# VH-VL binders against o60602r691to836, part 2

Target 1, 146 residues: o60602r691to836
Amino acid sequence: YKYDAYLCFSSKDFTWVQNALLKHLDTQYSDQNRFNLCFEERDFVPGENRIANIQDAIWNSRKIVCLVSRHFLRDGWCLEAFSYAQGRCLSDLNSALIMVVVGSLSQYQLMKHQSIRGFVQKQQYLRWPEDLQDVGWFLHKLSQQI
Short names: E, the ipSAE of ESMFold2; O, the ipSAE of OpenDDE; V2, 0.75 times the mean of E and O plus 0.25 times the DockQ between their complexes.

## First folded at step 1 (VH-VL)

Design c04 (framework fv_cilgavimab; at its last look DockQ between E and O 0.02; V2 from the best seeds 0.00; counts 0 for: pae E 21.3 > 2, placed apart)
Fold by ESMFold2, look of step 6:
Structure c04 (fold): chain C 146 residues (1-146), chain A 122 residues (1-122), chain B 112 residues (1-112)
Amino acid sequence: as target 1 above (146 residues)
Amino acid sequence: EVQLVESGGGLVKPGGSLRLSCAASGFTFSNAWMSWVRQAPGKGLEWVGRIKSKTDGGTTDYAAPVKGRFTISRDDSKNTLYLQMNSLKTEDTAVYYCTTEGYRSGWYFDYWGQGTLVTVSS
Amino acid sequence: DIVMTQSPDSLAVSLGERATINCKSSQSVLYSSNNKNYLAWYQQKPGQPPKLLMYWASTRESGVPDRFSGSGSGAEFTLTISSLQAEDVAIYYCQQYYSTPTFGGGTKVEIK
C-alpha cells in the first residue's frame, strides 16, 4: 500500500483535522509521527477527476478513516466515498474502514443517512472525545487500529 | 442530504424553446459533474448531456439527438444547473431529470431529482 | 454507441421467489487497465425517479439489501433478487458507463 491510511473528511473540517490528527499522526507534519497519510488537500492531483482521486486513495491505502461530522454528512461526495470504502471492506474481508464520529451526533442522527446506516447498525465506530483529557487515549486507540 | 430540484417544464410547440433549472444542495456543487437524463412517458431512460466541474475543465458533452439544439450550463454561485432547449421536437417530450455523476467514474448517476415534464405538442 | 439489451421485458414472480434480470451489451464494458466492468443497475419504483442500486456490475450500493446481487462480465450481466419482496416491485435498468452512457430498455418486475 502507498499509504497507511486515507483520511476522508469534509473540506470544512480541514483546520480541525490538521490540528487534531495530522500534527500528531502524519510523518510529513513531524518526524516524530508514525504514519504516511493521504488527504485531499495535500495529496490529490489538481484537475484530476474527483472520483479518480478518491478511488486511488482508497485502493492505495491500507486503512480508510472517515471523520464523520455534520459537515461530512451534508457532503454527498463524502458519503459516496464512505460507500465505496465499505465495498472494499466487504470484498477484502478485512476491517479497512474506520469510522470516527466528530461532534454531537447521536446514533439516531447517523442512521438517517442510508450510505452510513448499514455500517452503524453492524460495526463499532469511534467517537472523538468531548473531554480534552481523553484525547491522548483516543489518539493511541486510533493509532492501534491504523 | 443531497437534493436536486428541477423546474421550468411545461407545454411548448414544435420549434419552441424552454429553459430548465436544477437547484442543488447538500454537496459541493462547484466540484460536481452534472448530467441531464430524460424519460419519455412510459418509456426508458436516455442520457441527454453533461457538464464537468470547472476544476475538471468545465466542458460539455451531448447525446447525438440533441447536439446543436440543447445547451447545458451551470452557475456555481447559485448552485444551479441549466438546460437550454431550442428547436424542440415532439420526440423531446419527456420527464427531464437532473443527476450527479458518480464519484467512482463519470457517466453513472448516483443522485436524481424528481424530474420536470416537458411536453412538445402542437 | 454501445447498445444495451435487457431480457425479459416483464417478469412476474411470487413473493419470496427468485427474480433474474439479464443485460447484454453490444461490446465489452470491461476496461482492461483496471479490470472493472463499467455497468450499473438502477431501480425505478412507480412514480419515482431512478435510484442507483449497483455499480461495477456486482458491487451493491450501501444500504441495498443483500437479496440483490449482480454477476457477469464483459458483455453479459445478471441482476438477481434472491427472495422477492413487495417493495421490490419496480422497473430495473442496466446502464453502461464504459463510453457515452446508454441504458437497457428496462425490465418490469411484478408480484404474481
Scores: ipSAE 0.000, ipTM 0.478, lowest interface PAE 21.3, mean pLDDT 86
Fold by OpenDDE, look of step 6:
Structure c04 (fold): chain C 146 residues (1-146), chain A 122 residues (1-122), chain B 112 residues (1-112)
Amino acid sequence: as target 1 above (146 residues)
Amino acid sequence: EVQLVESGGGLVKPGGSLRLSCAASGFTFSNAWMSWVRQAPGKGLEWVGRIKSKTDGGTTDYAAPVKGRFTISRDDSKNTLYLQMNSLKTEDTAVYYCTTEGYRSGWYFDYWGQGTLVTVSS
Amino acid sequence: DIVMTQSPDSLAVSLGERATINCKSSQSVLYSSNNKNYLAWYQQKPGQPPKLLMYWASTRESGVPDRFSGSGSGAEFTLTISSLQAEDVAIYYCQQYYSTPTFGGGTKVEIK
């Protein structure tokens, strides 16, 4: 695979994602980091078909990490990417999709979305900690899954 | 009218190399994503690989059976698509078609050449 | 890769009669968000390259007669020729492009 993981998130979450994850995980942000990540703002081809970019990201990454926030749930492309990632998992017979819930979203709120409902019912997912003291532990756990 | 004309096919021994060409006309070649699809004699269709437009990164993808052996390239100034085939195997025997992909729509193939036959035999 | 399975392998139909070709994918090729099926159909006549008939499962390519229609969604699809004509004798292939492109094994349509 070209990438260790495709990081899928809403563009509205970019600043947060950059500070919370990319700076700590992506090798282009620091040579101390471990993972070669793919994300839209940097790696998608400008002007290319959105679906094509998503497909390339998903199929060229060992894992797919979806940061499911309120913004994510409101973004049709994110939901589509999520569905496509699930499709990939079915094809590979592997659990390549890592779901991380960001913000105060309840299980009930997540299940309102058909594309996510099946996943949250059958698979485990991670929740971004609200306590900053737990962020280090979380990043470690996430890294283990990537 | 869109036209795709393959050439370069022929008889080659296992382990040999061959380079196919596809001359394109009737459309803006430089904007087109191009693929190769092959068909063994009396068999079905198999996607071989593709190359995106330069504006879309010009990257290539390959089917698993040919990955590492085949290389797709393009010369937009000549409106020509290429398939460099190395380390050929008997199972590579097929008619090779150059195709266009539906622009920004998906990996379906809207135009096809007449094909060129590649026979790999000892 | 997604495996495409066509049925039947061969079909003999009288002129003017309906021909039905089925295609199944090993997994759904439907995007839930845009509700599009990433499925194409091709016609290949003897001695000719394949010709695109349908894309998005049911959208006819330009120039394709209206007697050809595509239907289905998810993992099951059908190509229908409402009234078979002599020029329709060919092998028909389905192809998914939800992931790396794969083709069905083809269905040979002949005149009974």
Scores: ipSAE 0.005, ipTM 0.566, lowest interface PAE 10.4, mean pLDDT 92
Fold by ESMFold2-Fast, scan of step 1:
Structure c04 (fold): chain C 146 residues (1-146), chain A 122 residues (1-122), chain B 112 residues (1-112)
Amino acid sequence: as target 1 above (146 residues)
Amino acid sequence: EVQLVESGGGLVKPGGSLRLSCAASGFTFSNAWMSWVRQAPGKGLEWVGRIKSKTDGGTTDYAAPVKGRFTISRDDSKNTLYLQMNSLKTEDTAVYYCTTEGYRSGWYFDYWGQGTLVTVSS
Amino acid sequence: DIVMTQSPDSLAVSLGERATINCKSSQSVLYSSNNKNYLAWYQQKPGQPPKLLMYWASTRESGVPDRFSGSGSGAEFTLTISSLQAEDVAIYYCQQYYSTPTFGGGTKVEIK
């Protein structure tokens, strides 16, 4: 794989994702970090169609990490990327897709979205901790999944 | 007129190495994504791998059966695509085609070379 | 990988009659965001390289006669030759480009 993981999130969450995840996991932010990550804001090719970039990111990454926030659920491209990643998981016969729920979304709210409903029912998913003290432990757990 | 001309095929023993070349003309090679597709005698088509244009990152992708053994490279100054094949197996016996991937979709193959035969046998 | 299955593996059709080739993918190759099917068809004559006939499931490549048409959506596709001519004798392959490229096994079209 070219990347350890493709990090899929809503552009409206970018500032938070950069501070909470990228600064601590991505080798391009610090040579002390562990993972070579792919994400749209930096790694998608200027001038290329968005669909081609999404497909390329999914097939060139060992894992696909989707940060499912309220903004993610209102973003058609994020939901389509999630659906496409599910297709890859089925064809690969492995658990390449990692779902991380961000914010106070309940199980019932997640089940309302048809694109993720099947995955929520079948797969484990991680919840981003509300308590700042638990973030270090959570990042360690996420790192073990990547 | 678009032309792709493969060369470098031949007979090689298992475990050996071989380098294929593809000379391109009639289009702006540096802007094109290039792929190798192979076909075993009497069998169907199998994608081997690709290399993207410099504008699109110049990265390579490979099919599982060849990953780690084959390397694709390009020399835009010479309009030439290469396939370096190492640790060859009898299963690699095939006609190898050089092909362009359409600039609109990236993965359908719009121009094809004549092919070059690689035979891996003892 | 997405598995492509073609049927029949061979087909004998009289000159001027319709030839129909089917292609099934193991998962949908329709990308709902742009409503396009990532499916192409190729023609290969003996001793020659494959030639692109069709892309986006139903768009004919420049120079391909209008007797060739593609149809279908999602996971089931058809290539139709409405009035078979002698020069159409070939092996036809479908290919998906929704993910890592994979080809069908091919369908040999012969004159009856």
Scores: ipSAE 0.000, ipTM 0.477, lowest interface PAE 20.1, mean pLDDT 84
ESMFold2 (binder alone), look of step 6: mean pLDDT 93; pTM 0.947

Design c05 (framework fv_cilgavimab; at its last look DockQ between E and O 0.03; V2 from the best seeds 0.00; counts 0 for: pae E 20.8 > 2, placed apart)
Fold by ESMFold2, look of step 6:
Structure c05 (fold): chain C 146 residues (1-146), chain A 120 residues (1-120), chain B 112 residues (1-112)
Amino acid sequence: as target 1 above (146 residues)
Amino acid sequence: EVQLVESGGGLVKPGGSLRLSCAASGFTFSNAWMSWVRQAPGKGLEWVGRIKSKTDGGTTDYAAPVKGRFTISRDDSKNTLYLQMNSLKTEDTAVYYCTTDEYSSSFDYWGQGTLVTVSS
Amino acid sequence: DIVMTQSPDSLAVSLGERATINCKSSQSVLYSSNNKNYLAWYQQKPGQPPKLLMYWASTRESGVPDRFSGSGSGAEFTLTISSLQAEDVAIYYCQQYYSTWTFGGGTKVEIK
């Protein structure tokens, strides 16, 4: 695989993702970081259409991490990317999709979205901690899944 | 490109009031924790307070010297952070910076600052 | 409140030589649950806002040259500039974000 993980998130969340995840995980942000990550703002190929970039990112990454926020759920491209990642998980028989819920989203709110409903029903997701003292263990846990 | 631009600084007499604004762009303001940090002329940095994102409760926290006198608020529809300063004292004279801070609890983006002078 | 004490207050270093800045907290800023030190370093040049250099005591911020390194744990920390460059002339601050976010008094680094 070209990437350890594709980070799928709404562009409206980019600053948060950069500060919370990329600066601590991505090797291009620091030589002390562990992973070669893929994300739209840096790694999508200029000139290719967006769906082709999403498909390439999903198939060329060992893991797909979907950062499911309210912005993610309102973004049709993010939901489409989630659907494609599920398709890969089924065809490979190995779980490549990591769902991370960000923010205060209830089970009811998550269940309204067909593309993620299966993961939500099975409680197959991580939840970004609200307590700052728990962030370090969450980053460790996420790193272990990647 | 992230930009934070403070405004509203100026000269005010002790006991007066002033409201600072911080216009934000280039990131999702509504999901960000925001802080105010001040620096008296020729002195070091002093944290003033913080407001959490709406999704994390929207609560505020303040440094002891400003508790009860300063109020931090935000308007997510305008991408604007505010600092209402009441009962100003001469020791409040400083350059006031707005900053971002995320779940990692480090300050990453800073404005250029606005000067508040409390004198006379 | 956690008091942050920096030493020295000022430091003159020849170009290309090592600069060492110390920071001591009045109590540990190591959170044992995640084994992280809640300590950051900032650089501030005249007329500019502070710039984040380090977080978690030793993790360099994106775009910071590798001549900057951080070390230490618990209550004692060090920022090292392995080969001082002209653009490194600034005031450096340590900052704890373990509890009631506090900055050190600053260390002015000058060329000797």
Scores: ipSAE 0.000, ipTM 0.461, lowest interface PAE 20.8, mean pLDDT 84
Fold by OpenDDE, look of step 6:
Structure c05 (fold): chain C 146 residues (1-146), chain A 120 residues (1-120), chain B 112 residues (1-112)
Amino acid sequence: as target 1 above (146 residues)
Amino acid sequence: EVQLVESGGGLVKPGGSLRLSCAASGFTFSNAWMSWVRQAPGKGLEWVGRIKSKTDGGTTDYAAPVKGRFTISRDDSKNTLYLQMNSLKTEDTAVYYCTTDEYSSSFDYWGQGTLVTVSS
Amino acid sequence: DIVMTQSPDSLAVSLGERATINCKSSQSVLYSSNNKNYLAWYQQKPGQPPKLLMYWASTRESGVPDRFSGSGSGAEFTLTISSLQAEDVAIYYCQQYYSTWTFGGGTKVEIK
């Protein structure tokens, strides 16, 4: 695989994602980091079909990490990416999709979305910690799954 | 197969208390939000209250008419939902159903109900 | 709270004829993020609990005959029985589950 993980998130969450995850995980942000991540803002080919970019990212990454926030749920491209990621998982007979819930979204609320319902019902997902002191542990846990 | 079985209904005097139980099976109870819905004789359906799953905080919400008098709780180890009814009024007379919306987010599974009669 | 209003209160329809039940919500129950209407229809026969017929306004629950259909969006919805059968005699309720749960007052459907 070209990437360790495709990080899928709403563009509205970019600043947060950059500070919370990319700075700590992506090797281009620091040589001390472990993962070669793919994300839209940096790695998608400008001018190309967005679906093609998403599909390429999904299939060229060992894992797919979706940061599911309220913005994610309102972003059709994120939902599309999530669906494609699920499709790949079915094809590979492997759970390559890592779902991380960000914010106060409940499982019940997540189930209101058809594209996510099946995953929430059948698979475990991670929740971004509310306590900042737990962020380090969380990142470690996430890293173990990537 | 999903099954919900209510119990604990009966005759009680105004001001009295009663505790209903709902035994659940056939689904992951601990993950489900559970609700009570009641129906007075010859009347329509009325949502009574809800309890969220533990993972979603386990909090409860109640309809205005029962708030402060009724308490919903759950024992996930027993797959059982409870409705503690205090300070009962005649207008609380109804068949009480336990319901779940695990899959459709609507009440896709109902028990047979248990009758609560509040009368002097 | 979202208030649900059904009309009519009762409806008598000849066998084989169309029955139409309306439901209005005091506010929209359409969720813009998924474009789903959080509206359900139930059928209740005497001595039985309600049975889910329709969810997301227009999706039939498993086992529900094709003659039942749901339509509408936002705050106005309709349940239609295209050809009323004897077994369809019941009280029908609409329900929103957009914010908590509230039911319409019900519509009694009888054979004319």
Scores: ipSAE 0.008, ipTM 0.571, lowest interface PAE 10.7, mean pLDDT 91
Fold by ESMFold2-Fast, scan of step 1:
Structure c05 (fold): chain C 146 residues (1-146), chain A 120 residues (1-120), chain B 112 residues (1-112)
Amino acid sequence: as target 1 above (146 residues)
Amino acid sequence: EVQLVESGGGLVKPGGSLRLSCAASGFTFSNAWMSWVRQAPGKGLEWVGRIKSKTDGGTTDYAAPVKGRFTISRDDSKNTLYLQMNSLKTEDTAVYYCTTDEYSSSFDYWGQGTLVTVSS
Amino acid sequence: DIVMTQSPDSLAVSLGERATINCKSSQSVLYSSNNKNYLAWYQQKPGQPPKLLMYWASTRESGVPDRFSGSGSGAEFTLTISSLQAEDVAIYYCQQYYSTWTFGGGTKVEIK
């Protein structure tokens, strides 16, 4: 694999993702970080076909980490990326997809979306902690799954 | 599963107009970037133009020979791509294919094509 | 615009023998940020639309036999058919998708 993980999130969440995850996980932000990550804002080819970039990121990454926020659920490209990642998991017969729920989304709100319903029903997802004091522990736990 | 079916080709006089259609099925058309590619009889392939998905701005780009004369549009509710051809020239005679841009995926598809003949 | 030049215009190859087609771009189609060559190869048989064979210069499309291989980087590329079969008789086109889309002139592959 070219990347340890493809980090899939809504562009509306970018500032938060950069401060909460990228600065702590991605090797290009700090040499103390563990992972060579792929994400749209830096690694996608500007002005190119978005489907091709998404598929390329999914197939060239060991894991796919989807940050499912309210913005993610309203973004058609994020939902398509989730579906493509599920397709790869079925083809590889492995668990390459990591779903992280961000914010106060209820089970009901998550179940509304067909593309993620299976993960929600099996409770195959992590929740970003509500308490900021738990963030460091959560990042350690997420790192172990990547 | 995935199908692209072109229609609307025919014989037209120089200076005339034609509208081509491409009916798409088997994939999420509304998210796809679509292109038209043509091939003159016995000649090679020539890209005509493309249209981005509405979420990516719905913008169009054209090859120099057709810019200002051809217009690409889409109707996502009907899963249909259009090519409006105006001020047709004899050098526009070709089979016109509907296809998806940037052939980097496992699912790139082409229609059978529709023949446009512009007689002098 | 990027100009694509293919050579030879045509070649005749015996069944089971190697066929080699060359493609040159007028400028590099390698995007340094992702280290990918924006080059594809197509096969077109008489009366049929083109079929994608290869993308990212060397990645085989699903269902394409392993006798087809792509190589090269930057501005010079090669499509190789290691052991020509009767069904491989076709015209082959290279295409760049780095800046819009332009195709090579095509190479006609025939059985000797």
Scores: ipSAE 0.000, ipTM 0.483, lowest interface PAE 18.3, mean pLDDT 83
ESMFold2 (binder alone), look of step 6: mean pLDDT 92; pTM 0.936

Design c06 (framework fv_cilgavimab)
Fold by ESMFold2-Fast, scan of step 1:
Structure c06 (fold): chain C 146 residues (1-146), chain A 123 residues (1-123), chain B 112 residues (1-112)
Amino acid sequence: as target 1 above (146 residues)
Amino acid sequence: EVQLVESGGGLVKPGGSLRLSCAASGFTFSNAWMSWVRQAPGKGLEWVGRIKSKTDGGTTDYAAPVKGRFTISRDDSKNTLYLQMNSLKTEDTAVYYCTTAYYDFWSGYYDYWGQGTLVTVSS
Amino acid sequence: DIVMTQSPDSLAVSLGERATINCKSSQSVLYSSNNKNYLAWYQQKPGQPPKLLMYWASTRESGVPDRFSGSGSGAEFTLTISSLQAEDVAIYYCQQYYSTPTFGGGTKVEIK
């Protein structure tokens, strides 16, 4: 695999993702970080078809981490990427997809979206902590799954 | 410093095939994304297709008019880019340019161009 | 596919006068993640290959004279030659590289 993980998130969340995750996990932000990550804003080729970039990122990454926020759920490309990643997980017979819920989204709100409903029903997701004091523990837990 | 030299152009009948070559020098060819751009006599520029470096997947992309008929390939050991043209049509008549973005290989603008090679498709 | 439209098709300008060439894309070529416009300009003289003049809409290629400038953002762009010289007689093309590359139809610049 070219990447340890592909981070799939809404562009509207980029500033938050950069500060909360990329600066702490991605080797391109610091030599002290552990993972070689792929994400659209840096690693996608602007001249390429967006769906092709998404598919390439999913197939060239060991894990796919989807940061499911309110913005993610309103982004057709994010939902399509999640659906495609689910397809890969089924065909590979592995647990490559990691779903992280960000913000105060209820289980009911998550269940409205057919593409993620299965993960929600099986409780196969992590929740980003509301308490900032728990962020360090959460990053450790996420890192163990990548 | 950077040089691109096309060859292989000529006269071919409709339905025929022709292979163009582009010899590259003055840069690390194996890291470069390479493209073909054509220009019909007295007409404007038209992008034909590109090939990525092997490190970036070695994949190819083509303009709609040539999809299924043209194939781009590369031989990094010879610093050479190829364009295999099959099922040629009269509208494929053009000067074919080999091009690359030397400083930023992943961009789609082209700072280096070859002199071009003329392909004429006529009965 | 992004369609590039240039205007005018041809332009006659006196030596030392300003030449303005316009380029319009069918959709925005501004990439929000890096705030760059994926647009380039080329100059082509008879019998020669195109020569890169401008990239990222307004960044002048090394060796290109200061009289050439690029402006615009999103879907509307302009190439300006502030004081036309004899050697500037050529056809100028805009090109987007936001998606699969496409070129404008070209603008022929001639001396009056």
Scores: ipSAE 0.000, ipTM 0.487, lowest interface PAE 18.9, mean pLDDT 84

Design c07 (framework fv_cilgavimab)
Fold by ESMFold2-Fast, scan of step 1:
Structure c07 (fold): chain C 146 residues (1-146), chain A 124 residues (1-124), chain B 112 residues (1-112)
Amino acid sequence: as target 1 above (146 residues)
Amino acid sequence: EVQLVESGGGLVKPGGSLRLSCAASGFTFSNAWMSWVRQAPGKGLEWVGRIKSKTDGGTTDYAAPVKGRFTISRDDSKNTLYLQMNSLKTEDTAVYYCTTDRYYGSGSYLFDYWGQGTLVTVSS
Amino acid sequence: DIVMTQSPDSLAVSLGERATINCKSSQSVLYSSNNKNYLAWYQQKPGQPPKLLMYWASTRESGVPDRFSGSGSGAEFTLTISSLQAEDVAIYYCQQYYSYPTFGGGTKVEIK
């Protein structure tokens, strides 16, 4: 794989993702970080079809990490990327897709969305901690899954 | 483990209608994308159409020769896939196979499990 | 539509000998973004449904013997059976899944 993980998130969440995740995990933000990550804002090829970039990111990454927020659930491209990543998991027979729920989304709200409902029903997701004291522990757990 | 059993085939006159069923077992049908593929007697394979899981939008796609005449639907409570065939033509004569699509998205038209098929004959 | 052309239409091979089937697509089925060929092979024995044999041009489906191998890239592909067995008598179809799926016309493999 070219990348350790593809980070799929809504562009409306970029500032939060940069501060909470990229500065702590991505090698291009710090030599002390562990992972070579791919994300749209930096790594997608200008002028290419957006779906082609999404497919490229998914197939060139060992893991796909979807940051599911309210913004993600309102973004058709994010939901399409999630569905395509599920297809790759079936193809490779590997659990390559990591779903991380961000913000105060209830299970009922998550169940409302067809594209992710199966993962929610199987409780196959991590929840970003609300307590800031738990963020370091959560980043360690996420790192172990990447 | 995975089993697909088609039924509903038979003899029908041109312009007639027929509904095929495919009973699925051995996997979680509600998560599967399903296709119909047909084979005219002594001829090759031809994709008919596909339906996505309800989780992935439940949308359908059809091959040009059947678009507007055929409708694919599913009943997840009964683990059953359907093909409603209207305005049948002699060139629709074929064995119709129910099949599972392995992947979602752009790689989704890969057919990993097949039923035994049901023969539809369209003649006067 | 992408048109798939197979050659030969039929092939007679002695037991234990190599069988080679060719498949051409009217346009490339190599997706440059993921470097994968959207090409599959199916085996159909008389009175049976087709069976998925090979995908991504060269990846064997689980349970398929290693005497079956796929090769090629872009628009020209080959399925090879290195040592033909009696149970390999069948019609073989290539299929592209780069766009809406289309199949080749089939190659009938028979014992010489």
Scores: ipSAE 0.000, ipTM 0.510, lowest interface PAE 17.1, mean pLDDT 85

Design c08 (framework fv_cilgavimab)
Fold by ESMFold2-Fast, scan of step 1:
Structure c08 (fold): chain C 146 residues (1-146), chain A 120 residues (1-120), chain B 112 residues (1-112)
Amino acid sequence: as target 1 above (146 residues)
Amino acid sequence: EVQLVESGGGLVKPGGSLRLSCAASGFTFSNAWMSWVRQAPGKGLEWVGRIKSKTDGGTTDYAAPVKGRFTISRDDSKNTLYLQMNSLKTEDTAVYYCTTVGATYYFDYWGQGTLVTVSS
Amino acid sequence: DIVMTQSPDSLAVSLGERATINCKSSQSVLYSSNNKNYLAWYQQKPGQPPKLLMYWASTRESGVPDRFSGSGSGAEFTLTISSLQAEDVAIYYCQQYYSTWTFGGGTKVEIK
């Protein structure tokens, strides 16, 4: 694979994602970081159809990490990317999709979306910690799964 | 050689308090996550709580039966782990073990344990 | 809370015979993204603290004899002692570390 992981998130969360994850995980931000990551704001090809870029990112990454926030749930492109990632997992018969819930989203809110519902029901997702002091532990846990 | 030595156990009345210590040697204590596990006489093992290294935030987490009554702390300058036990109940009677938490979260080293007896 | 159930509660086995201990979790402890089972086995001999035997369901801790083997995946696990020795008399505990830490009730292995 070209990338260790494709990081899928709402553009409205970019500043938070950059400070919370990219600066700690992505090799382009620090030589101390572990992963060669792909994300839209840096790595998508200008002028190409957005869906083509999403499909390309999904098929060229070992893992797909979706940061599911309230903004993600209101973003059609994020939900489309999640659906494509699930399609790849079924086609390849592998465990490529990692779902991370960000913010205080209720079970009710998560269950409203068909593509996400399966992960919620199976408890196959990580929750970003509410306490900032737990972030180091969480990043370690996430890194073990990438 | 990793060594963990618990102390501070003894007899205490219900509603009382007791503080346990665990002296660590043979590894870099400041980088290690630590845990307390207890075992009631003739019964099985029960996790009590854990504390992360300072680098990982130094935060604590507890099993439901002790949450709000027990507090875990550490003194990295003394290589010592503590368990402060308040509002003790007869159900808290157990041998208390100090353990290290391995990088992938199982308990790799254990102390010899210290007995806490809560009785009227 | 993940509940761990061990069977049997006690087991009497003759020297040199095979001992088999079962462990069941109330939910899967297999994390699909890394394909790892978050399950460990501990041995507690009379008068001693527990000692780590096995982690990731089937990986032996350094210094553990090869007669000890772990198997299983998801929610059903087995610890096997291929040829019981006198020093193996102990209580054996399974533990999940998928979501915090919970232990099985233990299986006492004694010589018949």
Scores: ipSAE 0.000, ipTM 0.492, lowest interface PAE 17.8, mean pLDDT 84

